# Ledger of designs, part 38: VH-VL binders against ADP-ribosylation factor GTPase-activating protein AGD1 (AGD1)

Target 1, 225 residues: ADP-ribosylation factor GTPase-activating protein AGD1 (AGD1), of Arabidopsis thaliana (Mouse-ear cress) (q9fit8r1to225)
Amino acid sequence: MHFAKLDDSPMFRQQMQSMEESAELLRLRCLRFYKGCRKYTEGLGEGYDADIGFVNALESFGGGHNDPVCVAFGGPVMTKFTIALREIGTYKEVLRSQVEHMLSDRLLQFVNGDVHEVKEARKRFDKATITYDQAREKYLSLRKSTRLDVAATIEEDLHSARTTFEQARFHLVSALSNAESKKRFEFLEAVSGTMDAHLRFFKQGYELLHQMEPFINQVLAYAHQ
Key: E = the ipSAE of ESMFold2; O = the ipSAE of ESMFold2 at other seeds; V2 = 0.75 times the mean of E and O plus 0.25 times the DockQ between their complexes.

## First folded at step 20 (VH-VL; framework fv_bepranemab)

Design y4 (from x5 with light chain N58Y; at its last look DockQ between E and O 0.75; V2 from the best seeds 0.64)
Fold by ESMFold2, look of step 20:
Structure y4 (fold): chain C 225 residues (1-225), chain A 119 residues (1-119), chain B 112 residues (1-112)
Amino acid sequence: as target 1 above (225 residues)
Amino acid sequence: EVQLQESGPGLVKPSETLSLTCTVSGGSISDYYMHWIRQPPGKGLEWMGTIYTSGTTNYNTAVQSRVTISVDTSKNQFSLKLSSVTAADTAVYYCARHETDSSGAFDIWGQGTMVTVSS
Amino acid sequence: DIVMTQTPLSLSVTPGQPASISCRSSQSLLYRYGKTYLEWYLQKPGQSPQLLIYKVSYRFSGVPDRFSGSGSGTDFTLKISRVEAEDVGVYYCMQYIHLPYTFGQGTKLEIK
């Protein structure tokens, strides 16, 4: 779909170059986006660590189930609060992992994998083109007086260079097609999946805290007596 | 039996955006290099840009800051947008196709559509 | 940009007589592997351009044998061996080896 035919023409090579330029521009944008994603997921991880620290402090303040401070402070309800807060922290860590897998990893794969492969395939293609041009030059310079064994070697070198050139051309086409297909749908899917991960995170958090409402009311009623 | 037909407003005000669509019938747009070429009244032909089967583009340097060519393969159409137009952009606009093989050339042209830039 | 210069810019020909149009590029149009990509188009009055010749000398399907192309490097020629009334219009040469693609300024052929 990206390449209708593989004939080596001026427009074919102009198409390849246009796709390489487009991929490089997108790579730069993906790097900026990756930095943002990286900072965001690091923040979620730090937030998880802070959640655990807060819960640990609250547990220590309240003491054990039989502790007089625990009973005065609302007893078993405080244990339910600390369990709920710890679970919310777990949801945050799941969100961090999902954002990393769904978006950060894909951005990095595009930058370090897909575009890198395009650049390497271009290098191989350029080298193969030079070798093929040189082999053609030698072949075209053959005279009728050229020794038969020398001419045979030049012809074999031309055949080998042509084969390598066509292989390199196909590899570059394949790398470009792969990078182009990633642009069309895969990044939209990744961003949308990230939004869905956020939806589930907040929904789970809300439902858990909503279950705490009777216990919140219980503590408030006790404190007002 | 393949036909190319340009469509869009024939009159555009200065500084606004010229927008044209080329509709391909009797063949698939995805198999060819597609181009926009314009001709000011009484003047020669000027290539504006090409959209490749990949969806990537090259533009004439003379207009590259103002031109956008895009494709909608589901509608078998491709389009031209030219921003910040002036009277110098008054022309007949042609869409054309180029075969993708090494023996190809601009073998099919649309009928052309006249676009006048005037207040 | 490659400038394509056509001469003459206007040509009046008696029907049945030959015509010759020159196209000169500001840079060589020789491409890799000995190939040259130079095309000729005819724009008849009131019509869009139509392809006549591609790759310097190959006639497009349906183009009469009286049209022929030749040339190399920077100098190219379109010849019409016997001009007919239907040949009236403006002839353009065109290159696409180098961006931007460029046309010659055109040669108007008229019947005397």
Scores: ipSAE 0.596, ipTM 0.859, lowest interface PAE 1.8, mean pLDDT 87
Fold by ESMFold2 at other seeds, look of step 20:
Structure y4 (fold): chain C 225 residues (1-225), chain A 119 residues (1-119), chain B 112 residues (1-112)
Amino acid sequence: as target 1 above (225 residues)
Amino acid sequence: EVQLQESGPGLVKPSETLSLTCTVSGGSISDYYMHWIRQPPGKGLEWMGTIYTSGTTNYNTAVQSRVTISVDTSKNQFSLKLSSVTAADTAVYYCARHETDSSGAFDIWGQGTMVTVSS
Amino acid sequence: DIVMTQTPLSLSVTPGQPASISCRSSQSLLYRYGKTYLEWYLQKPGQSPQLLIYKVSYRFSGVPDRFSGSGSGTDFTLKISRVEAEDVGVYYCMQYIHLPYTFGQGTKLEIK
């Protein structure tokens, strides 16, 4: 995003205000989205814990790899099933981590970091504006009768206030540009990345279970005899 | 060199949405603040809103609940949508641009397009 | 909202004679750095408005030097030193220091 080439004009300040209002509205939407993402990732974590509990119970039921009487549920085939179920649980934890990193962390950074930086830059800009206005008023009140040392100090103060004002304006423009970049591009990529993470999760789970199909059929055949 | 041209339907039924497009030629819309201004027949001018180079907007509070201004940089166009129109929205609609503080708020205007709200 | 009040609302002038249009704002239009953002527009018959004067007194490119603007604070004046037939139309003052941007109600200039 590029700012207009205007100097400190009414329309320039109106643009900045409109961008600040837009960023605040987006912050509120991001807060709601972040809370939804956090609940989702917590649910995945709870689901992983439940998966491990299920696998542990299945191992105990099957009588372990040394039980000769559990043909349908023991020995080598049971071990293959419990290993596969643990891997599926691992895929879920990878998904949880990917959603947290790709989306939840970015939403939180926008809310707590990027918009906060805009607000702080605005405060500094407002203060620098007041100081510059005051220094300019003092400078404009100079008369030819004013002592040279007083006039020199007023001119030095004006220069310093102008420099601080321009720096504060640059920092506010930079903070607004950063926040605008996040909303225009980064969130679309983050959402798309989480969709891709879900695609990979389900694909890996399907492929693993598809590889187990011959062993599933073997156990079913013995159970029907 | 820079020229603005409004386009859209000249007749809109009450309660429907008025939709207009302003096409910019001879310059890039991404360099300008763009405005919509309207003029009811025989009456004065009313600023409706501005879209900035950032894509953010400010609207006249009189129409803020009904107006949307948006930009399509790939077509070098920006648009006005005004919902729930009534006969009071009958006017000539102008688009205008602002580029620099050294040339004024609305230094280039479109030719205007008349929109009549009638059943 | 800043109300912009123009006087007169209608003006009939003999060609070659001067004309003067007043614009009064309900609030000061003085901005930072000693700048005042008051503008004048002319809408000729059958045409869109065009910018004449910006920042009180600066003529826009191509505007004849018989047009001049002056004023400060809340009181502003557009003067035409010698009215010509091409000057007929409606003149509007406008401010954009505060949202919403507002125009005066217009002054129709005619020749007699």
Scores: ipSAE 0.606, ipTM 0.868, lowest interface PAE 1.5, mean pLDDT 88
ESMFold2 (binder alone), look of step 20: mean pLDDT 90; pTM 0.930

Design y5 (from u6 with heavy chain Y33S Y52S, light chain Y31S Y101S; at its last look DockQ between E and O 0.07; V2 from the best seeds 0.00; counts 0 for: pae E 20.9 > 2, placed apart)
Fold by ESMFold2, look of step 20:
Structure y5 (fold): chain C 225 residues (1-225), chain A 119 residues (1-119), chain B 112 residues (1-112)
Amino acid sequence: as target 1 above (225 residues)
Amino acid sequence: EVQLQESGPGLVKPSETLSLTCTVSGGSISDYSIHWIRQPPGKGLEWMGTISTSGTTNYNTAVQSRVTISVDTSKNQFSLKLSSVTAADTAVYYCARHETDSSGAFDIWGQGTMVTVSS
Amino acid sequence: DIVMTQTPLSLSVTPGQPASISCRSSQSLLSRYGKTYLEWYLQKPGQSPQLLIYKVSNRFSGVPDRFSGSGSGTDFTLKISRVEAEDVGVYYCMQYIHLPSTFGQGTKLEIK
């Protein structure tokens, strides 16, 4: 959203307030999304641990040549299966890391960084507004009988307070504009990158298992006898 | 440290609606579910229902037609409304947090609020 | 609904002696993921219930090691190796696998 004007009008104040409320609502949604992302990536890590446990159990099951099961799997076939399953596990860990980097970290930066800057800029603006209001009240109280040195000081204070107010307003507008820009582009990129990471994960898994298909068919044919 | 406090009227007339709130302090309600559990005087505990963090409600079938549980995230509060009350609804009403990260149990309970339905 | 049946409904125990409370469910509490969501709660006189044991055998933080839980499937037991005066109250088992969540009838523990 474009600001209509920077001057202190009712329309400008409404636009600033609306942008701040939008940023806070987005912060709350980002925090919920971040928590979901953390839970998801933790689940992928736990899934990797389970994958390793499964592979270790399979390797131990087929480790001896003295039992009938070892003949069905054999050393070379067992090794191929366990290697493939470990590789799938590493693809899952890569996916976990990519989701964390592309999405989870960016969500946290927005929640704790960018929106925090908006809140701090608002605080500075509010303080500058109070100072400006006080200086304006003193200026409006000037009389023709006021000493020249006192009147000059009051006028100088008003100029300084106005300058600080306008600077604080500009900084608040800048912080709001930054937050809105990240909303439009950074989150779209992050979500799209996360979806692409999932696509790559499933493609890698499928291709690996497709390469294993002849060995799977060989074992199934042997067992089917 | 998360704390729960129930509040509401101590007396409710028959056929009216019982309305209670559970106020959460020291934490966010977005991280866990709040459940309502009641205990008639001298009797055991009865689970009444819950609302999930996503807004999905689950109610005990015994009270399902009369109970509504809702959340106000801006006030960090849960509410229970039980319509058409009778003397059988006289009980201490508890809210409890179901912790989902480690224990998977009701690890924090409110002090309870006594509600008497005067017939 | 899953019915939770506790025995005994009342216990009178000499201080320092063991106590055992059994809880039986009308159907298995084993989840599809291999977890069993059976919990034990103590309600001391005039207080809210407090968690003692979760997932059958895990003591909640701050619960003395004289409390232990065991069991599987449909049969569960809470044991107190040496009962102390602070242990008086009503003990409840509860399942949280199938909604509605259901409690046992309670077992009142008293000191002789």
Scores: ipSAE 0.000, ipTM 0.384, lowest interface PAE 20.9, mean pLDDT 81
Fold by ESMFold2 at other seeds, look of step 20:
Structure y5 (fold): chain C 225 residues (1-225), chain A 119 residues (1-119), chain B 112 residues (1-112)
Amino acid sequence: as target 1 above (225 residues)
Amino acid sequence: EVQLQESGPGLVKPSETLSLTCTVSGGSISDYSIHWIRQPPGKGLEWMGTISTSGTTNYNTAVQSRVTISVDTSKNQFSLKLSSVTAADTAVYYCARHETDSSGAFDIWGQGTMVTVSS
Amino acid sequence: DIVMTQTPLSLSVTPGQPASISCRSSQSLLSRYGKTYLEWYLQKPGQSPQLLIYKVSNRFSGVPDRFSGSGSGTDFTLKISRVEAEDVGVYYCMQYIHLPSTFGQGTKLEIK
């Protein structure tokens, strides 16, 4: 969003403070969101590990070609089931990776990068304000009896301090504007990409299981003999 | 930091509706669910219900016919209404946040407000 | 509804001695994903409840390490290794695996 006026005024200072408060509240919300995303992606990873464990147990239950249990369950059908279950695990790992890349990493970058930059810009602004205030007080204390070379130095120091102050002020405004724009666009894009990743995950899962349906029906029909 | 404050009348007449407000400061209502929990004098804690960020409500079966929990995002407030009150509804009423991302528990409570149901 | 049963309901302890509070649920509190949502709260006199322990054994920020939680399934325990005067109050266990969320009856801890 855009500052209403850029001159150093009570209204400008109020606007800057309001935006800093908003940025801090947004940081806290992003940290909560990041932790939720991290828990979610960790859960998907644990789910993948569980999928592999389940498939390994199923393969062991089926045994080798000489195992009577394997013969009774029709070995080739069992192999198709274990392959399909491993593919479902693969789809889950892809989803985990996509959520981590598209959303979790971006949230962390905002918290550690963009908001940190706002705090650094504020620190520089505060320092520049102190220097400017000191230079201004020294200038206002000048006497007509002051040597011309000393007065000229004090006047140059004042102009330098004012320039530094104005640069720090505009840098802080820029950092605040950047943080606000991230909320309006970048996170919407990331969340939308995450939803698309979920859509693709479920579509792939459905298509795989639909193709397994004849084998499922064959096993069920055999079990009802 | 998020803070919760309950408010409402301290005295309600039997058969009337008890109406309480939980005001949230230092955070957005859209990020979490608020739960209502009450404690009758000298007794333990009773969970009454909650409203999710999507507006879905869940109520304790003991009060579900009489309780309504709502949210006003423009005022950063949650509300509890309990109809047809009796003396059994006399209690301290708390609102609390159940936090998922750090503790996974009720980590923030209001200070509570006493409501007495009496003629 | 899941019933949470605490024992004892009242406990009087000399300072520096250990204390133990039991909480039993009518159903397993183990989630489908291997997590257990069992929490412990302390309500000091005149105050709102405060979180002590979450997910059975994790101490909340600022809770002294003399508090510990343990248990699984339906049986849970809160232990205080050395009771201090500031530990006086009513202790509640609570489950958050099924709605309605339910609390134990409370255990009042007093100093002798």
Scores: ipSAE 0.000, ipTM 0.388, lowest interface PAE 19.6, mean pLDDT 82
ESMFold2 (binder alone), look of step 20: mean pLDDT 88; pTM 0.913

Design y6 (from x5 with heavy chain D101Q; at its last look DockQ between E and O 0.59; V2 from the best seeds 0.61)
Fold by ESMFold2, look of step 20:
Structure y6 (fold): chain C 225 residues (1-225), chain A 119 residues (1-119), chain B 112 residues (1-112)
Amino acid sequence: as target 1 above (225 residues)
Amino acid sequence: EVQLQESGPGLVKPSETLSLTCTVSGGSISDYYMHWIRQPPGKGLEWMGTIYTSGTTNYNTAVQSRVTISVDTSKNQFSLKLSSVTAADTAVYYCARHETQSSGAFDIWGQGTMVTVSS
Amino acid sequence: DIVMTQTPLSLSVTPGQPASISCRSSQSLLYRYGKTYLEWYLQKPGQSPQLLIYKVSNRFSGVPDRFSGSGSGTDFTLKISRVEAEDVGVYYCMQYIHLPYTFGQGTKLEIK
């Protein structure tokens, strides 16, 4: 008969329960954070649409008139301004995409993937535990007078149930360990990457507008004087 | 040989936070379930809580709202914080170990440290 | 909470004579797969507790063979076949199959 040694102790199960509770609490925090990220990325998308609308309005205002102010707005300076404003819109779309992939998708994967896998692993473990308990009860009910072929079948069923139980236990431990490791390593990296994405966004925007400064000064000097 | 040593202030004022540290020698704390148990003078033993190898915890319901147990694996130590203490929290505080494959719940104990809550 | 009740609370024994301590739990300590997680601890005067017996009847490393544990369900016994002077102290039973973990009130063993 093929019985593996088991360490299914009260403290082991108490640890697993504590890890499941911790994962559920983190899931709730991740959901709240995800909702904030989703609202933010939707705002960036709306900002891009607004940039395009503003540029279109600026182009329309400057064209089609026969006065010196409209000619100035329709000349090379107008083209440089509208090009720069469109480029800022593309920087917003890059930032939106980066926040979505580096943070929002990771938060959602934790909620829908990692915590879901813990719950499924728990279900399989509970089912395997019941089957193993039943097989063990039958084995302990064996008498010396029990037919040899019946006893052999009961012992084989016990071995199979124990093997399935140990596999389910390992899977549950693995799912819980995965959820815990994401708690410390992956979210820290994701938040830091999101901050770097913001740094890049503002740096690109500054550099672009800085290139426009001579043209801004030229127009202000002319319009002012 | 694994050894445990409690440390912390022996006197704490009422309503403040009791803070203790247990240092593990001769083994890695990340392999053990670690516990805090206390004993008021002349009285019996009370389990306060456990921190598991996962870093998650369970606490005695009697102190659950006031207790926090945490681990610092880089220093090979874990801590107890008990907030809003009263004279009833005056006790000897022990840390104890359970190895996950070990033979008993508290197979190694520290020497204990006396904490008195007094004005 | 599982209440652990020890009897007697105090015991005086002549050196070389046997001693017996009873522990009764308010609920069965039988766990899955026929295992029972009942432990005995000794706290010698001025010292921290030390593990004597785990899982009802298993002696912890370094514990003399004069100590033995037995019992099942809710009723458990620690026996010392020949009491020695070093056995003086307070004996506690303890369970950890349900949270919170609980100890008995203790049994003080003294030499007569």
Scores: ipSAE 0.615, ipTM 0.876, lowest interface PAE 1.4, mean pLDDT 87
Fold by ESMFold2 at other seeds, look of step 20:
Structure y6 (fold): chain C 225 residues (1-225), chain A 119 residues (1-119), chain B 112 residues (1-112)
Amino acid sequence: as target 1 above (225 residues)
Amino acid sequence: EVQLQESGPGLVKPSETLSLTCTVSGGSISDYYMHWIRQPPGKGLEWMGTIYTSGTTNYNTAVQSRVTISVDTSKNQFSLKLSSVTAADTAVYYCARHETQSSGAFDIWGQGTMVTVSS
Amino acid sequence: DIVMTQTPLSLSVTPGQPASISCRSSQSLLYRYGKTYLEWYLQKPGQSPQLLIYKVSNRFSGVPDRFSGSGSGTDFTLKISRVEAEDVGVYYCMQYIHLPYTFGQGTKLEIK
């Protein structure tokens, strides 16, 4: 467990600050990784667009029945090739979408969500600490001669400030624990899932072209003569 | 009942990396903040760093560029690596634990291991 | 770095007599809510250091009641009401409210 002891001590607060520093360093690494991932998925999208453009050009090239190229390789040949190339493009778009959801979105959630929540929890904790310190000072200044209604108000303010302080402290602990758990479990799973997505992409492409291999070889042999 | 034992080579050449291990018995390292403290022969004590239950660390600024502390929970051990050593790093190295404010910062110490930096 | 200065650095005491060791910090060690995390350690000859006193005045378990700690702010004192032969060694004060954690230079206690 990230926090074995929760008593408020100098070492406990030093642990919290060490975890905040670690989370910030990881945030910077996640930002760099996110930019690389975004550039990669943009490249896949551009590659998909290029695939469709290539297929459209190939279809147009093969579109005339009385064209000598179309007579030799048009109709069934061009249709088989253009169908396969569109399917490969579809596989690429699935890969792009999976990388975006599995990795890019999770990196952004860490940066904009999880680490941001740590910073906000720290601000609330610091504010609650000041309020609690002030309430303790007022309580410790009470005298026996203090009016009962004034003393009761000061005592209630102290109890309220203490509960707010403890809530803020445990909220900060929770935010830090969440950020730490991300680096141990979720990023490894996200990267591994991305590798599985690549495996499926290449397997689909291989299986499609493997099914076509006898036809491709036959056409190449004809064209070679 | 909880015991700490330092281990590692007693002689390290200048500019190399000093590497030590502290083994915890009679308790779980996951429950403790763990520390390395050293003492040059005939001299005082110097805190080198702390590893927390989170796996994060704080180091003494005097050595922070050269020191790494890490934990292996499967072996109930934590380690010290100190790079680019010189004769000034010759010392007895202690590991120590912290469990609770009711028992101080370093309530259990290992026996210490002497490390000499010499060519 | 908070500098911890011990006085005296060496002390020779007749058995049965009191001893007093001073520790002064370069900054106040007063922590939040009136707490102070100043500690005393004893390193007997040939041994590892051992905790004597935590939070200025609390004796660690097994420490004889002839040891007492006091002080506040920047000035702290360890007292031994009647020195015994087993008390020989080097005494260190230490703070950990600010990083890096720092020890005093040590006070060597010897028997006359």
Scores: ipSAE 0.631, ipTM 0.876, lowest interface PAE 1.5, mean pLDDT 88
ESMFold2 (binder alone), look of step 20: mean pLDDT 90; pTM 0.931

